# Ledger of designs, part 230: miniprotein binders against q9bqp7

Target 1, 240 residues: q9bqp7
Amino acid sequence: VPQNWFPIFNPERSDKPNASDPSVPLKIPLQRNVIPSVTRVLQQTMTKQQVFLLERWKQRMILELGEDGFKEYTSNVFLQGKRFHEALESILSPQETLKERDENLLKSGYIESVQHILKDVSGVRALESAVQHETLNYIGLLDCVAEYQGKLCVIDWKTSEKPKPFIQSTFDNPLQVVAYMGAMNHDTNYSFQVQCGLIVVAYKDGSPAHPHFMDAELCSQYWTKWLLRLEEYTEKKKNQ
Short names: E, the ipSAE of ESMFold2; O, the ipSAE of OpenDDE; V2, 0.75 times the mean of E and O plus 0.25 times the DockQ between their complexes.

## First folded at step 24 (miniprotein)

Design Qj20 (at its last look DockQ between E and O 0.87; V2 from the best seeds 0.00; counts 0 for: pae O 7.5 > 1.5)
Fold by OpenDDE base, look of step 24:
Structure Qj20 (fold): chain B 240 residues (1-240), chain A 104 residues (1-104)
Amino acid sequence: as target 1 above (240 residues)
Amino acid sequence: SPELAKELVQSVEWLLKQVEELLRMGDLWYAAWMARLAVDFAEDTGDPELIRRVAELLVRVARIAGRPDLVEEAIRVFEELARRNPDPEIREIAEEAIRRLREL
C-alpha cells in the first residue's frame, strides 16, 4: 500500500465536459524543470527482472544485428515513432491548422494500422500536452486526450513491429497512462478529468492496431502501482 | 552462463506471475502481450517444460480474452516458435498450442 496515497480522480471536477471546452485541443508546452517526468520515474524504478529482460533483449538484438546495426535499428524505431506521432497530431488537429499536411507522413503502415481506431476517436481535447501533478510532483507529456467510443480517454500511441512487440515501450505503458491521467485530473491547466485510458499499438505492416482500453477500475488498480513506483523513486532520490 | 540461464528462468517465472495478476485484473490484452513475451524468453532457456508452461498460459489467456486478433497473434507466435526450433519437443509444444488456439 502506498504511504502517500492520492486519488487518481478529482472529486471536485465534473465528469461531464463543461460546455466551455475549447474547440481547439490544448497543447501545453513541457517545461524543463527539476520535477521528474513520468518516464524518468518509471525508468529509474524498473525491477531487476525488467532490467534483465531488457538487457537480454538488447543482447539478442545485438547478436542478430551487430552493435552498429542495433544502433541503427534503435534510431529508426525512434524516428518512425516520432513521425507517427507527428502524423497523428496532424490528423487529430483541427483542419484549419493542417494547411501543411505532409502527405508523406500520412503514407505509413502505422497510420493505416490505426485507421479503424481513429474512426472511434472524437472530441479531441489535448494533443502533445504537458501535465503536472502539483502535489505528487511529477510531470509528463501525454499524446492525446479524446473520446474513444464515447468515453474520454488519455490515449497513448505506440508503434510496434510484428511479430515481436518492442519491449521498451510496453512494460510500464499502463502505468504511464494512469500517471498522465492522475496528473491531468489535478492539473489546474485542465478543466476536465479523464476516467479511462487507451493504449493503441500500431503496426508497421498496416495490420489493424490493437486498442487496449483501460476502464476506471483498471486505471485505479494501475494507479496504486504507479504511486508505489513514485514512492520508490522519491526514496531513491533522498538517499542520493 | 549457468547464471544467466538461472536469471532467465527467474525472469520467465516473474512474467508468468505478472500474467496471472493481469488476468485477475481483467487486463487481457496486456496479459496476452506479457504471455507472448514469456514465450520468447522461455525459448531462450531451451527448457521444453518451461516453454510448455508458458505456452499453456498463452493459450489460456487467448481463450479467456476471446478476441480473434489475440488468438491470431498467439498462433503466429507459436508458428514462429516451431519454425525457429529444431527440437521436436518444442515443435510439438508449439503445434499443440496452435491446435488448441484454432479450436477457440
Scores: ipSAE 0.014, ipTM 0.314, lowest interface PAE 7.5, mean pLDDT 83
Fold by ESMFold2, look of step 24:
Structure Qj20 (fold): chain B 240 residues (1-240), chain A 104 residues (1-104)
Amino acid sequence: as target 1 above (240 residues)
Amino acid sequence: SPELAKELVQSVEWLLKQVEELLRMGDLWYAAWMARLAVDFAEDTGDPELIRRVAELLVRVARIAGRPDLVEEAIRVFEELARRNPDPEIREIAEEAIRRLREL
């Protein structure tokens, strides 16, 4: 149980579902800050089992691909992920809808994989946007805030090559989403609040992506787990 | 090597506990996803009894979730397990899991 509980939702903000904002999506720049990022907190508080499984996965990949093959694989996965996020930002931006897009950026199995999801996405309010929780002192960079099937969500886009998932963020992905949600709800750069999350895993071969919707109740349960991780991180810093 | 094999088994047991907690939270999508990951690491142990336990858990999660996409992904996991694993006991575990999933 966290010693210092703090609410995920801000009672002073509107939480009306289906509210649309016709303005361009927010893109708050990430400041170079001393306070820790969500990903840093999670990385520094991994359990020994998480660390072991990640290392085991790495060693199996090296056995399969060789050392140089694994380096090439990871570099390609990183590049594909960046291009995927860049493509999604382009597709979801109203400004770029009015301008010609790079056709090669849109030619991706990952983009094909999410087409059925994108048809249910509307009311985009933020893209690749920084969030900061001033009270709890952490920062993040979220992928997207938009309505999915009428519900406003923090949306996290992940890439995967079937059949082997990239395991690095597997164990803590929902914690990352709710940490961004809590930060956004208490960040003065934003005038709205988000209560739901969506994780979308896209596949390189174009197979239909599988969405994971997280309602407010589920987000609240993950928020408690996030607070424990943040508390653990803070205690480790005190012993530095 | 024997120490790493022990830690792998312990880590698969930890994954099983995470899946059970996710079920209690009602996160059926993530429970299914993590159970599929647990099958992968359980196969790495070569322990048929551990593989059976994880397989039964994935089938149970898929049944509770009642989502066709999660059932389809679980079937593909076991099809790959049966295709690539030479151990007849492990292949039978995979085939039984597929039969149960198809009856859902």
Scores: ipSAE 0.784, ipTM 0.916, lowest interface PAE 0.7, mean pLDDT 85
ESMFold2 (binder alone), look of step 24: mean pLDDT 88; pTM 0.869

Design Qj21 (at its last look DockQ between E and O 0.85; V2 from the best seeds 0.00; counts 0 for: pae O 6.4 > 1.5)
Fold by OpenDDE base, look of step 24:
Structure Qj21 (fold): chain B 240 residues (1-240), chain A 104 residues (1-104)
Amino acid sequence: as target 1 above (240 residues)
Amino acid sequence: SPELAKELVQSVEWLLKMVEELLRMGDLWYAAWMARMAVDFAEDTGDPELIRRVAELLVRVARIAGRPDLVEEAIRVFEELARRNPDPEIREIAEEAIRRLREL
């Protein structure tokens, strides 16, 4: 049980978007500060087993691709992910802000993969927007806040190469999502709250993306795990 | 190294526990994903019994999930397992898992 329990949901905020919600998705810039990011907290609090798994995967990949090949692979994966997020931001942004859709960004298997998910996405409230939890003292950059099938979600877009998913991003993805939810729900820059999460795994080959929906109950369960990770991080930093 | 082998087995056992927890939480996709990972790491041990346990778990997760996409992905995992392993026992485990998945 977390020693410093804090609710994921803010009882003072309405679940219903206020009519004053901006018609344009929020894009709050991430400020560089001493406050740890969600990603940093998760990376620094990986279990020995998680570290071992990642290292073993890395070693296997290096054996298969060579060191230079692995670097290239990693760079390509990063670039593909970046381009995918840029393309999604472009798609989900209001048309008036879409000056130059780079058509080349839209011609990816990943974009094809998520088309069926995008049909169920509406009411975009935030894109590539920073969140800060003032009390718990962490920050993050969330990909998207939108309605998925009529439920307001923090949406996290992931890219995966079949048949093997990229291991680095997956173990703590639910924790990342709920961390963003909790931060957003208590960030004064946002007038609304989210109760659901959605992890969308897009595939390079254009096969239908997998929507991993997280309801309020599941989010609450992962939130407890997130709080434990955050406490562990805080304790480690005090001892440094 | 024997030490690496022990650590690998421990990692697989940890993944198995995590899969069970995810199943309990109803996170079926993530359970399936971790189970697939567990197959990949169990393969590296070369221990047929461990591979069997992980295979059974992945099949169970796929069954519980009832999602065609997860079933197909699990089948692909086992097809690849069978392809990469010359050990007849591991191949048999993979083939049996595929049979079970196709019956879903």
Scores: ipSAE 0.017, ipTM 0.324, lowest interface PAE 6.4, mean pLDDT 83
Fold by ESMFold2, look of step 24:
Structure Qj21 (fold): chain B 240 residues (1-240), chain A 104 residues (1-104)
Amino acid sequence: as target 1 above (240 residues)
Amino acid sequence: SPELAKELVQSVEWLLKMVEELLRMGDLWYAAWMARMAVDFAEDTGDPELIRRVAELLVRVARIAGRPDLVEEAIRVFEELARRNPDPEIREIAEEAIRRLREL
């Protein structure tokens, strides 16, 4: 249980956005400062078991691919993820003024994989947008805020290649999502709040993506775990 | 190394505890995902008792979830486990898990 509880939702803020849809989603620029990012907090507070399992996965991949092969593999996974996020930002933008669409980018297994999810996404409010929790003092960069099946969510897009296991950053993905929610709900750049999260796992082969919906109750439970991680981070920095 | 083998067992035990917590929270998809991962690492221990414990947990998660997609994913995990392991004890664990999953 955290020693210093803080609520994930802001009671002074609307649970739903205005009825009128804005024409352009928010894209608040990330301005790095002295406060830590969500990803840094999570990376710096991994348990020894989490670190051990990640290292074991890495060594298994190196054994299979060789050191240079592993480096190439991880670089390619990163590039595919980046291009996937670029494609989604382009698709979800109401106007093509952000960038020219790349034909090859839009013709990927990952984009095919998410098509059935995108049919249920509407009312996009933010894309690749910075959030800051003014009270708890952390920042982040969320992928998307939009309605999914009528519920406003912070949406996180993930790529996955079958059949190889991938555990690199997914242990804490629900914590990342709720941390972004809490920050957005207490960030003066946003006039509304969200109570739900969605993690979408897209597959390279085009297989139907998995939508992992997190309702308000589940988000609140993950929020408790995020607060513990932030508390651990703060204590570590006091001793450094 | 004996030290690495002990750490692997401890880390699988940690995964089991996390799966139980995810079940308590009602995050059935994430519980199934972690249980599948726990099977992979339990296999590396070579310990049939630990593999059985993880297998039973994944079956239980799939039963609680009541979702065909999670059942199918679990079956694939156990098919792969049986394929990689000629050991009759491990193969029996995988086959029993598949039988239990198909009865759902």
Scores: ipSAE 0.786, ipTM 0.905, lowest interface PAE 0.8, mean pLDDT 86
ESMFold2 (binder alone), look of step 24: mean pLDDT 87; pTM 0.862

Design Qj22 (at its last look DockQ between E and O 0.90; V2 from the best seeds 0.83)
Fold by OpenDDE base, look of step 24:
Structure Qj22 (fold): chain B 240 residues (1-240), chain A 104 residues (1-104)
Amino acid sequence: as target 1 above (240 residues)
Amino acid sequence: SPELAKELVQSVEWLLKEVEEILRMGDLWYAAWMARMAVDFAEDTGDPELIRRVAELLVRVARIAGRPDLVEEAIRVFEELARRNPDPEIREIAEEAIRRLREL
C-alpha cells in the first residue's frame, strides 16, 4: 500500500466536458525542470528482473543484428515512432492547421494499422500536451486525450514490429497511461478529467492495430502500482 | 554462464507471477502480452519444463480472455516456437498448446 496515497480521479472536476472547453486541442509545452518525468520515474524504478530481461533482449538483438545493426534498428524504431506520432498529431489536429500535411508521413503501415481505431476516436481535447501533478511532483507528455467509442481516454500510441515486439515500449505502459491520467486530472491547465486509458499498438505491416482499453477500475488498480513506483523513486533520490 | 541461466529462470518465474497478478486485476490483454513475452524468454532457457509452464499460462490467459485475436496471437507464438526449436519436447509443448487454443 502506498504511504502517500493520492486519488487518480479528481472529485472536484466534472466528467462532462464544460461548454468552455476549447474547440482546439490543448498543446501545453513540456517545461524542462527538476521535476521527474513519468518515463524517468519508471526507468529508475525498474525491477532487477525487468532490467535483466531488457538486457537479455538487447543481447539477443545484438547477436542477431550485430552491434551496428542493433544501433541502426534502435534508431529506425525511434524515427518510425516519431514520424508516426507526428502523423497522428496531424491527422487528429483540426483541419485548419493541416495545411502542411506531409503526405509522406501518412503513407505508413502504422497509419494504415490505426485507421480502424481512428474511426472510433472523436472529441480530441489534447495532443502532445504536457501534464503536471503538482502534489505528487511529476510531469509527463501525453500523446492524446480524446473520446474513444464515446469514452474520454488518455490515448497512448505505440509502434510494434511483428513478430518481435519492442519490449521497452510495453513493460510499464499501463503505469505510464495512468500516471498521465492522474497528472491531467490534477493539473490546473485542464478543466476536465479522464477516467479511462487506451493503449493502441500499431503494426508496421499495416495489420489492424490492437486497442487495449483500460476502464476506470483497471486504471485505479494500476494507479496504486504507479504510486508505489513514485514512492520508490522518491526514496532513491533522498538517499543519493 | 550458469549464473546467467539462473537469472533468466528467475526472471521468467517473476514474469509468471506478474502475469498471475495482472490476471487477478482483470487486465487480460496485458496478461496475454506478458505471457507471450514469458514464452520468448523461457525459450532462451532451453528448459522444457519451464517452457511448458509458461505455455500453460498463456493458454490459460487466452482461455480466460475468450478473445479470438488473443487466441490467434497465442497460436502464432507457439507456431513460431515450434518452428524455431529442433527439440522434439519443445515442439510437442508448442503443438499441444496450439491444439488447446484451437479448441477454444
Scores: ipSAE 0.830, ipTM 0.922, lowest interface PAE 0.6, mean pLDDT 91
Fold by ESMFold2, look of step 24:
Structure Qj22 (fold): chain B 240 residues (1-240), chain A 104 residues (1-104)
Amino acid sequence: as target 1 above (240 residues)
Amino acid sequence: SPELAKELVQSVEWLLKEVEEILRMGDLWYAAWMARMAVDFAEDTGDPELIRRVAELLVRVARIAGRPDLVEEAIRVFEELARRNPDPEIREIAEEAIRRLREL
């Protein structure tokens, strides 16, 4: 149970987006400071078992690929993810013209994988936008805020290679999403709030992406787990 | 490496408990995702009792979720488990799980 409970939702804010068409999605710049990021908090508070399983997976990959091969694999996974996010931001931005896009980004299997999801996405409110929780003192950079099947969501885009998923990014995905949600809902740069989350797992071979929808109740349950991780992080920093 | 083998078993048991918690929360997609990962690590232990426990959990998660895509993914996991393992006890666990999944 967290010692310092704080609500994920802000009762002073509407969860209903403006009925008018959006002008331009928000893109709040990330400000460098000493406030920890969501990803740093999660990395620094992994359980012993999470660390062990990640290391075990890493050793299996090194046995298969060699040490240099594994380094190249992890670098390629990062690059694929970056390119995927760039393509999605371009596709979802009303300022981007289609003919100015990098055709290689648009021809990836990951983009093919998410096409059926994108048909259900509308009302984009934010893209690659910074969030800050002033009270709980953490920051993040969320991928997207948009409606999915009529429900406004914080949307997180993930890539997966079958059968070799990058295990480090799977244990904490829901916590990352709800941490961004809580921060956005209490960030003065935003005038609206979001109660739902969506994690979309796209596949390199173009197979249909799997959507993972989290309603407000589920988000609240994951929020409690995020608060515990943030408390653990804060206590560790006080003792260093 | 007996210490690492023991720690692997303990970590798989921890992961099984995490899947049960996520299932109790009602996050069926994520429970299935993590259960598939638990099968992979349980296979690494070579312990048929642990593999059976995780296999039964994945089958139960797929049943509760009622999603054909999750059932199909689970079947593929057990098909690969049977293909990779010469141990007839592990093959039997995989084949039984597939039979249960196909009855869904």
Scores: ipSAE 0.783, ipTM 0.916, lowest interface PAE 0.7, mean pLDDT 86
ESMFold2 (binder alone), look of step 24: mean pLDDT 85; pTM 0.831
OpenDDE base, second read of step 27: ipSAE 0.828; ipTM 0.923

Design Qj23 (at its last look DockQ between E and O 0.89; V2 from the best seeds 0.00; counts 0 for: pae O 4.3 > 1.5)
Fold by OpenDDE base, look of step 24:
Structure Qj23 (fold): chain B 240 residues (1-240), chain A 104 residues (1-104)
Amino acid sequence: as target 1 above (240 residues)
Amino acid sequence: SPELAKELVQSVEWLLKEVEELLRMGDLWYAAWLARMAVDFAEDTGDPELIRRVAELLVRVARIAGRPDLVEEAIRVFEELARRNPDPEIREIAEEAIRRLREL
């Protein structure tokens, strides 16, 4: 049980979007500060088992691709992910729909993969927007806040190369999503709250993306795990 | 190294426990994902009994999930397991898992 329990949901915020919700998605810039990011907290609090698994995967990949090949692979995966997020931001942003969409960004298997998910996405509230939890003292950059099948979600977009998922991207994804939810729900820059999460895994080959919906109950369960990770991080930093 | 093998077995055992927890939580996708990962790590041990345990868990997760996509992914995992392993015992485990998944 976390020593410093804090709710994921803000009882003072209405679940109903206020009619004053901006027609334009929020894009709050991430400020570089001493506050740890969600990603940093998760990376620094990986279990010995998780570290071992990642190292073993890395070793296997290096054995298969060589060191230079693995670096290239990692760079390509990162670049593909970045381009995918840029393309999604362009698709989901009302303002960028008017700009000459780089057709090359849209011609990806990943974009094809998520088309069926995008049909169920509406009411985009935020894109590539920073969140800060003032009390718990962490920050993050969330990909998207939108309605998925009529439920307001923090949406996290992931890219996967079949057949082997990129291990780094999925272990703590539920924790990342709920961390963003909790931060957003208590960030004064946002007038609304989210109760659901959605992890979307897009595939390079254009095969249908997998939506992983997290309801409020599941989010609450992962939130407890997130709080434990955050406490562990805080303790490690006090001892340094 | 014997130490690496021990650590790998421990990691698989940890993954198995985590999958069970995720099943209890109802996070079937993440359970399936971790179970698939556990198959990959169990394979690296070369221990057929450990591979069998992980395979049974993945099949169970797929069954509980009742999602065709997860079943298909699990089938692909076992097809690849069978393809990569010359050990007839591991192949049998993979083939049996595929049979069970196709019956879902």
Scores: ipSAE 0.103, ipTM 0.529, lowest interface PAE 4.3, mean pLDDT 84
Fold by ESMFold2, look of step 24:
Structure Qj23 (fold): chain B 240 residues (1-240), chain A 104 residues (1-104)
Amino acid sequence: as target 1 above (240 residues)
Amino acid sequence: SPELAKELVQSVEWLLKEVEELLRMGDLWYAAWLARMAVDFAEDTGDPELIRRVAELLVRVARIAGRPDLVEEAIRVFEELARRNPDPEIREIAEEAIRRLREL
């Protein structure tokens, strides 16, 4: 159990969208990072086993592709992820005015993969938006806050190439989502809160994306694990 | 090296423990995701007994979840395991797992 437990939800906030809330999604800019990001906390607190398995996967990929081939592979995976998130932000934002650019962004397997999920997404409240937990002192950049099948969720979009999955994000993805959720719920830039999470894994070949819905109870269980990682991070920095 | 082989086995054992925790939390989708990854690393050890333990765990997760998409992904994992491995013991493990998954 964490030594310094803190609630994921804020009792002073509604867990439902207000009728008077703006219809334009929030996009809070990421400020200078004087405090740790969610991803840095998670990267710095990986277990010995997580580190070993990631390195083992990397070495197998290098054996298959060569060092230059692996470098190209990882660069392409990063670029594909960036383009996918850019496309989704464009699709979900009424502020995008370049119709031709939107059509080009729609022509990828990943976007095809996610189409059936997007039909169930509505009420977009935030896109590519910064969150800061002012009490616990961490920051993040969440992908999306929207309703999924009637439930307001922090939504995280992931890409996957089925033959050679990019393992780096696999172990801690639910912790990342709940860390963003907790930060948003205690961030003065937001007037509402969110109790559910959704991780969507999209596929390069266009096959239907897999949604993973996390209800409030599951999010609370992952929140406890996030707090332990944040405590571990803090102790490591205290001893450096 | 022998030391790296031992550390790989220990890391697969750690993955099994993580999958069991996810089952206790009720996160069946993520448990299945990590279990599929565990099969891949268990194959890397070349140890049929460890492969069997991970295969049995993935089958159990798929049964508990009762989701056709997770069953089909698990079947695909075992089809590839059988295809890549000439060892009859490993092929038997994969084929038995597929039989159990198809009964669902």
Scores: ipSAE 0.782, ipTM 0.915, lowest interface PAE 0.7, mean pLDDT 86
ESMFold2 (binder alone), look of step 24: mean pLDDT 88; pTM 0.865

Design Qj24 (at its last look DockQ between E and O 0.76; V2 from the best seeds 0.00; counts 0 for: pae O 5.7 > 1.5)
Fold by ESMFold2, look of step 24:
Formats: sequence, structure tokens, C-alpha cells
Structure Qj24 (fold): chain B 240 residues (1-240), chain A 104 residues (1-104)
Amino acid sequence: as target 1 above (240 residues)
Amino acid sequence: SPELAKELVQSVEWLLKEVEELLRMGDLWYAAWIARMAVDFAEDTGDPELIRRVAELLVRVARIAGRPDLVEEAIRVFEELARRNPDPEIREIAEEAIRRLREL
């Protein structure tokens, strides 16, 4: 129950863009400043149990791979995620439709995994774009805003390997999506708003990705949880 | 150490509460995902009663969701639990969970 509730949606904005479909998706640059990012807020407000489980997972991986093996593993996971996002941005950009800068990105199992999802994605409005919530004072960098099966969504692209490398990303992902949604809906760089979220979990072996759709009601419930995390973060920083 | 064992049990209990909250919210896919993680960490406790509680919760989530992919993944979790554990009590927990999941 937040002390200072703030709505996720903006009644001054349309659910749909007020202009015709733009020819170029928005890509607002992320500016470095003192205002906390969504990911920093979530990192700084993890529960003791989340921290413990993450550490236990890390120790099990280190026992299996050795310390150097674990560092290589985590570096590869990070690189694969970065390349996946780069490939998707290129694929979804209207300026580079079928032609990619690096064809090796198209050959990954992750890209094969999401092909059936991409068939249902249209009307791309933003790619790798910064958002800022001026009133609540936080920023973020969202992956994509587009229609999925006719619903305008903030879309988060996620790679998955078994076992999962970080428990934080598992628990916090829906909060991250709704935090971006709330920020976009109250950011003067955007003329429209979004009511839904989509988390797409892609698999390295090319197995069909899982689309996790979050309707407005589910988003509102996660929004309440995000506000509590932001409130906790703010209180910690006031106490230094 | 005894402190780490206590923290592990507390963390599994916390996972159970998170799964119940996800069920209340109607987020069945995330509920199943967290429940599968809870089985893995419950196994590390070595406590058959805690393992049973988590197993029953995962079966319930899969039943509510009614999705073949979630049922299949849950079965794989319990197959591995049975394979890794020589303890007949833990093996029976896993086998019962599999039987219930296959009836879906």
C-alpha cells in the first residue's frame, strides 16, 4: 500500500497515437543524471530472500564451472542478450527491414525462437528508447513499444537458458515493464500512452518463445508493487 | 552451516508466499515458473515435508493454468527430483506429483 499513490495511466492522453503511424520509431537517448533508473531502484530494493537465492545460485554455478568458468559464462550471457536486442532493433526498424548489418545475428537460436511472435507484432512506435517519469523521478530504457495482436504494448525481450542465470531478472521483470509503462505515459517526449505489457522469453535452442501478455488489470497490480519498491528506494536514500 | 540451512528454509517459505500472491493476481505463468524454482531449492533443504508442500503447490498451479506446456515442464522437474534422490519418501512425493500431473 504506497503512501503516495500515482496512476499508471494518463487521462490526458489517448490509448492510441493521435498522429498517423510514424515512419520512424522513437529512439530517445538516455541521459546520465542523478535521477535513479528503474534497474537501480530494483537492484537496491531486493529482499533478503532474493539476495540469498541469487548468491546460492552463483555458488552452485561456481562449483560446477570454477570461478573463471563462471565469469566467462556470465559474460557470454550478457553478450548474447545484447546481440539479441541489437538484432531485434534492426529487424523491427523500418529503415533496415530485411537487410541486417551483421547476418550472424539472424542465425541465432534466439531469433528463430521469436519468429512466430514477430508475425503478430506491428505498428512499432519506439525502439531502445529512454523514458522519464518527471513526477515520480525515475528513468529507464525500454526495448520496444508496438502492437502485439492488436494491443499496444511495452515489449521486453528476454533470453532464457536453463538454469536461469539471475533470479533478480525473473522476479523483477514485470515490475520493470510497468515502471517503463508509467514513465512513458507521463513523459513529454511521447504523445500517446500504452495500457499493456508483453514479456517475450526466447530460447537458445530455437524452441518457440513464450509470449507473456499483461493486460491493464495485471499491469495495475504490478504497478502498485513497483510504487512500493520506488518508495522503499526513496526512503533509503533520504536516510543516506 | 546451520545459519545457511535456516536461511534456505526461510527463502523457500518466501517463494511459497510469492507463488500464492501470483495466483491471486492471476499471473499463472509466473506462478508456475516461481513454483518450479521453489521445488529446486526445497530439494536442497532435504526436508520432505517442505518438498511435499512445494510439490503440491506446483501441481495446483499447473491444474489451474490448464496449459500442456506448464504440465510438461512440471513433470520434468519431478522426474529429475526422483532421479536425484535415493530417499524413498522424496521419490514417492515426486512420483505422486507426476501421476497427478498426467491425469490433467
Scores: ipSAE 0.772, ipTM 0.900, lowest interface PAE 0.8, mean pLDDT 86
Fold by OpenDDE base, look of step 24:
Structure Qj24 (fold): chain B 240 residues (1-240), chain A 104 residues (1-104)
Amino acid sequence: as target 1 above (240 residues)
Amino acid sequence: SPELAKELVQSVEWLLKEVEELLRMGDLWYAAWIARMAVDFAEDTGDPELIRRVAELLVRVARIAGRPDLVEEAIRVFEELARRNPDPEIREIAEEAIRRLREL
């Protein structure tokens, strides 16, 4: 049980979008500060087992590709992910801002993969927007806040190469999503709250993306795990 | 190294426990994902019994999830396992898992 329990949901915020919600998705810039990011907290609090698994995967990949090949692979994966997020931001942004859709960004297997998910996405409230939890003292950059099948979600877009999902994208994704939810729900820059999460795994080959919907109950369960990770991080930093 | 092998087995055992927890939480998609990964790590141990346990778990997760996409993904995992392993015992495990998945 977390020592410093804090709710994921803000009882002072209405679940109903206020009519005053901006027609334009929020894009709050991430400020570089001493406040740890969600990603940093998760990376610094990985279990020995998680570290071992990642190292083993890395070693296997290096054995297969060589050191330079692995660096190139990692760079390509990062670039593909970045381009995918840029393309999604472009797609989900209001048309008036889309004057320069790089058509080349839209011609990806990943974009094809998520088309069926995008049909169920509406009411975009935020894109590539920073969140800060003032009380718990962490920050993050969320990919998207939108309605998925009529439910307001923090949406996290992931890229995967079939047939094997990347280990780097696996273990802590639900924690990342709920961390963003909790931060957003208590960030004064946002007038609304989210109760659901969605992880979308897009595939390079254009095969249908895999939606992982997280309801309020599941989010609450992962939130407890997130709080434990955050406490562990805080303790480690006090001892340094 | 024997030490690395032991650590790998321990890691697989940890993944198995995590899958069980995820199943209890109703996070079937993530359970399936972790189970698929556990197959890859179990493969690296070369221990057929460990591979069998992980395979059985993945099949169970796929069954519980009842999602065709997860079943198809699991089948692909085992097809690849069979393809990569010359060990007839590991191949048998993979083939049996595929048979079970196709019956869902």
Scores: ipSAE 0.019, ipTM 0.400, lowest interface PAE 5.7, mean pLDDT 84
ESMFold2 (binder alone), look of step 24: mean pLDDT 87; pTM 0.862

